# Ledger of designs, part 305: VH-VL binders against o27280

Target 1, 266 residues: o27280
Amino acid sequence: MDSMNVPEVLEIKRIVEESESVKTFIFSWDFRREVRPGQFVMVWDFRDEKPMSVSLIDPVRSEIGISIRRVGEFTDRVHGLSEGDLLGIRGPYGRGFELMGRDILLVGGGIGMAPLAALADEATARGMRVDALVAARTADELLFLDRLEAAGVNISTCTDDGSCGFKGFAHERLLTLEENHDMAAVCGPEPMMFQVMRILDERDVPAQLSLERYMKCAVGICGQCCLDDTGFRVCAEGPVFWSQELSRVREFGRYRRDPAGRRVPW

## First folded at step 14 (VH-VL)

Design D113 (framework fv_marstacimab)
Fold by ESMFold2-Fast, scan of step 14:
Structure D113 (fold): chain C 266 residues (1-266), chain A 118 residues (1-118), chain B 112 residues (1-112)
Amino acid sequence: as target 1 above (266 residues)
Amino acid sequence: EVQLLESGGGLVQPGGSLRLSCAASGFTFRDYAMSWVRQAPGKGLEWVSAISGRGGSTYYADSVKGRFTISRDNSKNTLYLQMNSLRAEDTAVYYCARKSNYGSFDYWGQGTMVTVSS
Amino acid sequence: QSVLTQPPSVSGAPGQRVTISCTGSSSNIGFGYDVHWYQQLPGTAPKLLIYYNTNRPSGVPDRFSGSKSGTSASLAITGLQAEDEADYYCQSYDSSLSGSKVFGGGTKLTVL
């Protein structure tokens, strides 16, 4: 019932250290405001506000979790907080994942496993069979393996350096998986997502991909959140897109634009 | 060894119906997407329809959408194509084909001939 | 019509090299989608010849090779033999056709 456009000041109930660079912050949540996997919230540290994907949705415990990787000044400050400290949370926002069929493949790279972990919980609760391909640079950067296993997810891993599972990239591991799925959900670095999407399209596996482009401004009014050729605003019209929508975006996985509007390859 | 064996083709009048079957053996059928690909006499290959391994997703070429229905019975290792409102333009050899993890059609059946005429 | 363009015919003598082109657009090969090639001997079903741009299935001689660049792909056959006489089809995926698999029009290879 409460307006989702006004930040609520919430106490950090629990902090889970997922890795050296990733923490999950857990808050009590009133589920009169529905939250779906793939949606994000605005996290306010009383100085700056940034969008963060919801990584845990637990109506039984009345909790949500938000997983945050240390990448700059804002996230460094948030990582310095303790249980009992306060953060402003506004939302949820964005289009969440849609589930169809009897089985789903999750393909996550690094922190991209965060929204997919929430999706895995919902898919298993709906009785779907869930396979997850969890990718990272090294074994220490693989996220949510214990949580996925506890949920009954069938897990494959790959690391760039070969320190856990398949040695190589997510799309290389995907090519060795002979199993077909009714749908897939993908989240991770854009070049990884592009390679994975192309393979899934060719296999007739409909895929949803989560594009998380971060902004400091209010949701829906910033031009920086636009995709080339389509004008999609990730914070208002995404972050989750079907592969057919992304295949119409010429820049996806191929280039970005500099301040002058020139194409710059990835 | 992987084998795909089509049946159900024949002569049918315009506006009629046929049901094609493809019996699969030598692999775990439910793990593979399956397709129907056709070839009119003296012409090239045209993809017709696809179905996911567990049957939750189906796809159709625009030329057959609304008239053809692809389905599968994983307990019988069999793929089906129900063809309704047949037109002369549907005359072709119909192949069932298995889709590999690379998106290619790695195994094909012998084909079954469908002739739509008086 | 066909969204992937192949020459309708190509010919060569035994021992020669022939190349078959497959020309697409930004919605298929140009988008990054992979190209597969099929050989169809007279009176037979198609057989997978090259998959995933450059790879050969077991039993396909290394005389057959595939490549992909920009909006196009090519099939090269070196050391041409009489038994190579067949129709050759490229195949990719086209995003503009609601996720359709697309075949080239086919190329008839005649070995003289």
Scores: ipSAE 0.641, ipTM 0.848, lowest interface PAE 1.8, mean pLDDT 87

Design D114 (framework fv_marstacimab)
Fold by ESMFold2-Fast, scan of step 14:
Structure D114 (fold): chain C 266 residues (1-266), chain A 118 residues (1-118), chain B 112 residues (1-112)
Amino acid sequence: as target 1 above (266 residues)
Amino acid sequence: EVQLLESGGGLVQPGGSLRLSCAASGFTFRDYAMSWVRQAPGKGLEWVSAISGRGGSTYYADSVKGRFTISRDNSKNTLYLQMNSLRAEDTAVYYCARKSNYGSFDYWGQGTMVTVSS
Amino acid sequence: QSVLTQPPSVSGAPGQRVTISCTGSSSNIGWGHDVHWYQQLPGTAPKLLIYYNTNRPSGVPDRFSGSKSGTSASLAITGLQAEDEADYYCQSYDSSLSGSKVFGGGTKLTVL
């Protein structure tokens, strides 16, 4: 059967603690199944299955990494696992980021830096200049700074409380950065992504945004994955979209959907 | 300090071509996106085209797509607009404008007149 | 016709207040895109007057102010002076027009 549709049981080779609430789980991966930054996998703990973005893609070591924030019962159980324990992995799924030009701006909020860290590695390997704006509520919640630095990325930070870097929100920090990027990639809380997209559109910087929605399936139709007027399905047609595609979605940045599919303001 | 100087305008027949230039000085040219904005006699402002600071991305108004090409030479601090298949409705003063980090046009050249007439 | 609508003219006497409206839609100002204002004196190039909805460049007097709400923006000019007689343009970005910067049709301000 197709390994994309059947979970493969993999051993946790290494766990990296990114912060008090985020861990990266690293697995051996057979790269005959290509995986690109921006794609996701379904992680199965033999009780529940949830989508997680791929945060490390290392063909030299034959490894992938999946970064998971502790936010509920499933993620609490996974965080309780140790090196040597087993998880089921299905995928990859979704459309990954496309790279163009000579330089790229990454704008990440919280766990949204996870898929952008994988993208930073690929952009650097292609010889692109990479600038990253890493945003969080506090310094303790800034993610992947050491990994980005090791990759040669030029890093700017901002925190809501001013505990590291610029005091303020990602979009406020972005206004103080110069306009010299051929493209941008953005991932984080939807209200942050909306504000950042708006500014990048006004600057004529083409941007790709990765949508992290309430999803229960990786393939096919799911009510939580459908985007308002456009009918886009995040798991089938995303999770990565160009800003031009999202600019026509009334829901983006304004509403989320609850488990029943009802609109709820942010 | 910041100066933008357009040149290359003139009288051209319908179907003809012109290349406009904008010489920039007083700032690090490669760090700013640049635009062309036109104004027909007695009419309002119309954005025509934009180019990113390093030239990797270009944008065009629907009215000029396929006919106009924006480019830049950062080694010469110069912005260009190649205008082909010119029409009477392209008659306008063409302004070179610098785009700020806020998305506004913070500095404008004095404009160069393009007249498309037989 | 412009996707941003301005009154074609407005007038006031010296010392009075005038307001110039800029009406957009859900694809531009209503989407959250910023509004900038330009002053064009007769025979000159446009000059940035207000940027990012409410901010004044160095050298612009504080009697000029901008605001944005819903699908519209406004430029307010207090203490009108003869030197303010000019064309005023709002400008934003329209998400439905493939990366387009959009200008209002312009408003001729007459003083006196």
Scores: ipSAE 0.489, ipTM 0.767, lowest interface PAE 2.8, mean pLDDT 87

Design D115 (framework fv_marstacimab)
Fold by ESMFold2-Fast, scan of step 14:
Structure D115 (fold): chain C 266 residues (1-266), chain A 119 residues (1-119), chain B 112 residues (1-112)
Amino acid sequence: as target 1 above (266 residues)
Amino acid sequence: EVQLLESGGGLVQPGGSLRLSCAASGFTFRDYAMSWVRQAPGKGLEWVSAISGRGGSTYYADSVKGRFTISRDNSKNTLYLQMNSLRAEDTAVYYCARKGNFYGSFDYWGQGTMVTVSS
Amino acid sequence: QSVLTQPPSVSGAPGQRVTISCTGSSSNIGWGYDVHWYQQLPGTAPKLLIYYNTNRPSGVPDRFSGSKSGTSASLAITGLQAEDEADYYCQSYDSSLSGSKVFGGGTKLTVL
């Protein structure tokens, strides 16, 4: 069946190795089912299903790409697949990024650059000026630099170890950037996103942040999207939220939920 | 040297309109968010409105939303505040202030222009 | 009306230490937003005195220092001088207000 709630079995058309731990899986896609940057799909390996952000949206070639970091059993199995193998894909789901103004700052940490790479393509196609701050632990973990450069994006890098660009964290690099932007989009580890959001709020730059843990809210799984640490509320639409929405969530940047749903410090 | 110079203040009756200007010099104007901050006689500072460096985003205090409009002309290095439906409570010195991107604060202020709303 | 609370006045003699408090809540200082301080000399515009809790712009003497803990911040002035007589304002950001920069009510420092 051709519905967003039923997985389609798709052939892996091409695999791009982005780093030692990250691969982009490319599929033919029928764009009668629209996909926007910031949306996700459910990826099914015929045993488990996991949400994954879309990292490439190419209507001209009729392709989408999904970038996956090797972090556990499901992703290990998917990384073991080859071109020609099959995966189940359903979606897209969730709220995508909204673009406004004439220029945008992208701040990505590690795999968080994946949905931002798709956003960079859309922003550039709309004639916006795009500045990207790409952060990682080491130079070999910086993602999508060639793709961003080819799109005309102005790139700043930072690495924890100083192996490429600024030596330090994303928020430390951001403090040295003197330019205002009409908006920003941020995706990466939650503690990084909290520090970046706080700085952008103070600079009067409206920011959208993509929270991977809230992808389940978009498909109706409430236990993963608690916005009230004293109780539960109706699931918010995710994974993309404006900074003013997130700045009122008590646990954002301070706590995560363990598998039992308990608050655990980052 | 960074300089901000406000103009356009004066006496206006309740319900009237007034347009303030702020002429900026000594920095790349388009790279900085700008704000208006006011101070009623003998009272404290109150943030009124902000605009992003390239003008794509605007922000307003609830007390002025729907009545005031912030704008800028980056080709002339000038910030504006169009004030409509003025009330006695809007009586204040209005300061033009630059939002320091790397400072997170209002790093430079003009000398202010007095707006008096009185019958 | 002010969401950041400062004492209306403080006083000290030359050479003494004074501290000005700025008390917020979980939606501003307690959320993690930074505190900035401004000095307003009589009849003049405010001047940035401290930014990002503890940092001084060029030209501000080191006898001015800032600190932040929990929901509160403090400005300390050591070696108090007559020219320090002014109004002092703390400023932060409040997440419960749409895009709002919030100022404390101000503290008048009198040098006796």
Scores: ipSAE 0.083, ipTM 0.612, lowest interface PAE 5.9, mean pLDDT 85

Design D116 (framework fv_marstacimab)
Fold by ESMFold2-Fast, scan of step 14:
Structure D116 (fold): chain C 266 residues (1-266), chain A 119 residues (1-119), chain B 112 residues (1-112)
Amino acid sequence: as target 1 above (266 residues)
Amino acid sequence: EVQLLESGGGLVQPGGSLRLSCAASGFTFRDYAMSWVRQAPGKGLEWVSAISGRGGSTYYADSVKGRFTISRDNSKNTLYLQMNSLRAEDTAVYYCARKTNLYGYFDYWGQGTMVTVSS
Amino acid sequence: QSVLTQPPSVSGAPGQRVTISCTGSSSNIGWGYDVHWYQQLPGTAPKLLIYYNTNRPSGVPDRFSGSKSGTSASLAITGLQAEDEADYYCQSYDSSLSGSKVFGGGTKLTVL
């Protein structure tokens, strides 16, 4: 199928509890509709529809997974669902990550590890060396460590409070890592991604960054999908951007948009 | 207690070479990026070079690119600056400093070592 | 010719307030990069005084404070004391200079 706007009502096949605040919902998927790491789907609970990054892509089992953090009313309702319950899914949407070279660095903060976990699976399947820097505020917010380890990924961790690994921020930990890479992929809080991007630019490492902001702005919904100074719309031209595209965006890493579309500092 | 001790400074002719060393103690050396910052007599501070904690990334000021090489030996807790093709304008006190990150600050400094390039 | 401009000197009497400015551009402070301040007493190495715009390390008295707005930052010293006589340097990051750390030209504080 070619139409990404045809919704499907799918049964929740399995639910994996990743942490106290994050669950992965697994569905059977018809891989005649290709989905790639870095793309998102619209999840419909028959009341509201929200964009969610795909965190598991398993053609062997014919499954996709969607990891959802409990942050508001929609996500609270979805977290209350059980195996066997139904959700509407349409997509996939957006640009996926591109893989090149032999070595890849993944830098993920919090739920930003979700699309990067799917990318790690593809990169390891291609025989790439994968290093992951997994960052969170606390140890219990570090996600997918067991899955990454099982995939053969070389893992470094950091937490703001020092409860696991390096005490500090992702960009501070990155400065202590010894290897450069052929490419990098980054997903997490925007201030973290800005700092990491600048270090990777200095190292001449091409980086792809996934912006989750504005992904809820599908065509016809809202005006929040426009980036400052460039005019890019995340849902149309993203969510994955190359670092050189973001280096000229004054808004990236400094401001976000509230529901009214006003600029708010991070 | 963090300590940084520079050595290797001295007099050198233009076009000559020197290697500076900085011995670190009181912290896990491999977990911190390190920098060299210089100060010409009576002048201000100038950042020269930086190296990541495990040595995988190096950074240089435009004024020293191609002439200076920063390196470290984490087994000896020692930072180095190999200075080649020295010029009179390289005359300065060279400080070893611990840095927090690329955009961050220098939280601890050594006492400095004097490099004089004369003729 | 520094990319961060400081006044070459400031002066004050004991007990007074002095302010030292650090003026940058759109490629450094104006882009949103943080400002840090160092104190250099005569004949000594620089010492960290303020980091991340407003924070003080342990052992730095609360008479020292930092602020940042637009393309500029300021260091304020209240209750000026004789031992504050020193050179003060601001430092930030500049994306236009191969992403280099940059220092201001320095400000000599005289306490009389």
Scores: ipSAE 0.006, ipTM 0.414, lowest interface PAE 15.2, mean pLDDT 82

Design D117 (framework fv_marstacimab)
Fold by ESMFold2-Fast, scan of step 14:
Structure D117 (fold): chain C 266 residues (1-266), chain A 118 residues (1-118), chain B 112 residues (1-112)
Amino acid sequence: as target 1 above (266 residues)
Amino acid sequence: EVQLLESGGGLVQPGGSLRLSCAASGFTFRDYAMSWVRQAPGKGLEWVSAISGRGGSTYYADSVKGRFTISRDNSKNTLYLQMNSLRAEDTAVYYCAKKDSYGHFDYWGQGTMVTVSS
Amino acid sequence: QSVLTQPPSVSGAPGQRVTISCTGSSSNIGWGYDVHWYQQLPGTAPKLLIYYNTNRPSGVPDRFSGSKSGTSASLAITGLQAEDEADYYCQSYDSSLSGSKVFGGGTKLTVL
């Protein structure tokens, strides 16, 4: 037991190409350290450290998977790695999803499907009926469809450009889905999550939402991962919040803050 | 085609219990959240309780938490409200209401009167 | 208490226009939650009049219209008729931890 959180250096066991821009990195994991869907780890490439959601939790094979989208220098370097290379993993951190009831709706946008894919596995193993609304800008950016289908998930899709499924945004597609659920889990761009949350609240579907905001410090105090009005630290209190907990976060879905703390509209 | 029919209302003493029922028809009952909304004589509408389509999630107004229990039997297309520790201020017409996907109450029953008095 | 504020009464003559306001806060209408309106004729159950801010159910005349802006919503009735005399309720959702579905206090419309 360390008094300080220290990254464990792990070998990349397998790499799965999820799309042109997304890869899942699979590692052997000692499940004496519990990992739950919705939690994140800090991934260290020996230069920089970034938070990444856990997208695969497999105690039978003793493996975890971390899905990473290529969006900048750090993720470009990580995408350049091969099986057998090493990465530092610290964690897990944060509050994971909680499951309740008999059925669940998953609403994921882009890489937000990563933590929801892990949740889908747990929900189906628990015997829940799982419906997933998978949203992306285009058909080739839809993630985990084959994995969700293999798990027995009932899938509906929507794309902004109409290249697969419903043409439009996730919240527009959600309005055409008549079935009520005992709970929902939502992960994706904040404007999408805000719109989806409002509809689920109005339908009496308790929703959990995963926020991946400014996670620069997983241990300690960091103002850039702190939410307005409530003082929540995403790395400590989140990243998963019930919709009721987000009701007092004035900035949710409306604006974000840049590194200097200025408001930037979505 | 949608019909909601409440029953089980009546006169009850303070501290007593009463169970309301709502028989639903004309829609796939299990796919929709259901609510109870009440109206005291000469007063406005007050939402009381809601239940998800499969029954796994329930919600209550602060005024009834711990005293009222909402439940449903999807095999019988019936919604229930078990009311315990009744108070004079619980006197009202109780409406069964169906929620649509947009979150509004698209259909209402005719209501059943609950009177809490000596 | 009511977290959505409506005037307790409004009146008009046949053929005139009346508007009923529904004033909320940042935890409900101002948060972005949708507003629905119900008409309650004397001695009857409420009936849906407007849903999702601006939509009319089948059978509701186009004389009835809804709007939403900022922390408030309004119901407009044009060409007022005697049979419009009723109580009108706005309804939304309140996101505070102790709140859920909320109704306005109601507005009694009197047709002169």
Scores: ipSAE 0.528, ipTM 0.797, lowest interface PAE 2.6, mean pLDDT 87

Design D118 (framework fv_marstacimab)
Fold by ESMFold2-Fast, scan of step 14:
Structure D118 (fold): chain C 266 residues (1-266), chain A 118 residues (1-118), chain B 112 residues (1-112)
Amino acid sequence: as target 1 above (266 residues)
Amino acid sequence: EVQLLESGGGLVQPGGSLRLSCAASGFTFRDYAMSWVRQAPGKGLEWVSAISGRGGSTYYADSVKGRFTISRDNSKNTLYLQMNSLRAEDTAVYYCARKASFGAFDIWGQGTMVTVSS
Amino acid sequence: QSVLTQPPSVSGAPGQRVTISCTGSSSNIGWGYDVHWYQQLPGTAPKLLIYYNTNRPSGVPDRFSGSKSGTSASLAITGLQAEDEADYYCQSYDSSLSGSKVFGGGTKLTVL
């Protein structure tokens, strides 16, 4: 129980190149430590530690996968690693997604498709009907399409530039989809999630949204990942929230915080 | 072609109960969230309750919470509103309304009158 | 109580323009929720007139138009006709009321 907060040094078993900027790192995992879709782990490269969502959960092969987008110094270093190299992993942390009903909608933007891919695997294994709306700026940034197709997911795509599927934003595409869903799960850029949430709220489709906000402490006692209006701690109460919980948070989808804690528009 | 037809209204004494029904036709009922909206004589519209397409989530206005229960039977294409502990203030025409994918109530029934009086 | 505020009445002569306002707050229209408009002729059920701020259902004349800005929305009716005499309601969604759909108080349009 206590060991969950100590990094375990694991060997990179396999690396899957998902795109020019995204790789999935696969590790052997002891499933005595339960992992649920929507949870995250802290990835330690022996210099810095960052939270990453779990994108693959495979108890049959005893593997987890962690998908990482190249966005800065830490992720550049991790992307430079090879199979056989070591990383520290601690966790899992956070609240995972809850599956309800028989028909679910996934709405993913960019790397936000990573935790939703793990959820899609679980939902299809349970015999649920899964519709996925996969959004990105360009076709090259659409993630996990082959994996979702292999799982039997019904896929709709949209790109800002029209290079694949619907030309436009996720929320614009959502307005053209059927309302036949028992729940939705949403993960992506916060402005996208906000627009999608409001549509789902108006349609009375219960939605869960994953907030991948910066965290300085994964043990949930530091308070640095709190949301303004509710005092929710992302690492303790999130990162997955129901839309009714987020509808009370004034900053969601409107602004972010800089390192000094000041409001900055998206 | 799409149609909603309410029934079950009538005169009831304060503290009594009524169950309203709404029969849907001309569309795939289970694909749409449904609501009840009421209108007191000479007054405006007030939303009272909503239910998701599969019935997994229900929502209530504060004025009816704990007294009214919304439900649906997708095999019969029927929406229900069970109204308990009725008050004079609940006197209204009750409309069944369909929630479209664009968020509006795009189809309305004709309404059924509920009168709470001695 | 009305969370969305509308004028109780407006009037105009045939051929004129009228505008009906719908004023909300940061928990509804200001939160980004869409505004829909309904027309209710005397003794009838409401009918959807404008949805998703600016869109008209099939069969609604283009002299009806909607707009939304900040915490408010407006319904404009140009070229008034006698058959436009009705009650008009705006409707949005309010996050502070546990997901309630909220209606304006209604505006009675009289065509002189």
Scores: ipSAE 0.184, ipTM 0.646, lowest interface PAE 5.3, mean pLDDT 85

Design D119 (framework fv_marstacimab)
Fold by ESMFold2-Fast, scan of step 14:
Structure D119 (fold): chain C 266 residues (1-266), chain A 118 residues (1-118), chain B 112 residues (1-112)
Amino acid sequence: as target 1 above (266 residues)
Amino acid sequence: EVQLLESGGGLVQPGGSLRLSCAASGFTFRDYAMSWVRQAPGKGLEWVSAISGRGGSTYYADSVKGRFTISRDNSKNTLYLQMNSLRAEDTAVYYCAKRGTWGYFDYWGQGTMVTVSS
Amino acid sequence: QSVLTQPPSVSGAPGQRVTISCTGSSSNIGWGYDVHWYQQLPGTAPKLLIYYNTNRPSGVPDRFSGSKSGTSASLAITGLQAEDEADYYCQSYDSSLSGSKVFGGGTKLTVL
């Protein structure tokens, strides 16, 4: 018999309002349980559990942060909480990003900047040169710009509507940026990640992409998260995949599935 | 039909220079990263250099860094390798290789022999 | 130096099965990078034999098959024929090396 993963009930130590729709919830964390950028935790509000990427990893202060975008009932309830309130946290789960080389490119869309912000902190601490392309639909959805600047990251922005930085999509902006990086890490909407991945392939830059495909997870057990052709389980094998692994997945970037299992274009 | 045709090899003195060319046809050249892979007589394959489809990113094996320069002319569908400060250990057949998606080489040229000797 | 390790030679008789191993590490095959295989007939350029661990290009007979497990990959050749006598190379990508494609040292197959 195995010991089960049981949620720890943790007090919300601090809440940072990142935007109108995004908050970062900060908890004290015992770093005898190692956490790496790109990993996720299950957040339990004592009614439902949802996977959330870790966006802050601070061993010096013994804190982790979890950034949550308001998109539905669960996230609406969590956004209504205050400092001092309790949440259940279990994990971390999944494989995180691997850092290599000296020069790294981060490409994040919307809330996808959350795990990349944690990665930027780690990369900078290791003396790497970090370029970040931060993309969003509008200026008010650009996240972590001040935090990235404080870390010494070289920032480029783009918005679909042109309200900040380059007017256009992440992949269009990427085509105007320096090509020479040792690796890239990408997180955001799947169509954005697919286009970025293709450009990075042409540049011969190995890329790691974080996928938020999640179906269901029981306490410590998850058998419902999977990708189309490869059978990779996002919570077990992912959420971070190398671009070479994703090149075999037919549905990546092309379509998604609705609750009935039907293929729906992005 | 994808074809890759290397040229420019030959005998050169140590410390000398050679420029290799690879003429590509049968695919949209600018869309694919290209590599040079060499093979010394009786030895295995060694990756030497790579260039992105647009030409903005270049990569080199440590053994050639600072001496070799990879480049491409997409208007002429041609890949180049400028080899300077040649050494006896650079003696090899040099293959032009087209990269398939995410890292394999789907097509190879016939190779061109570079001999560095006095 | 070779980052991927292959046996320098293997031998078999016509009709037999041989297996060629390719041993890597956590920074290449063990990370999940795919393994590709090339056949080099004497005096010729390498040709793609297997890509993405298990796929065969058009024209490659099903006697050739690939597999991957952990930090290693294998090429299996069944029903050996004289024409299979060649050098075989595995190839992957190494995340610890900037932009680098890595090849195994090669295995010379002799059909006895």
Scores: ipSAE 0.008, ipTM 0.522, lowest interface PAE 8.6, mean pLDDT 84

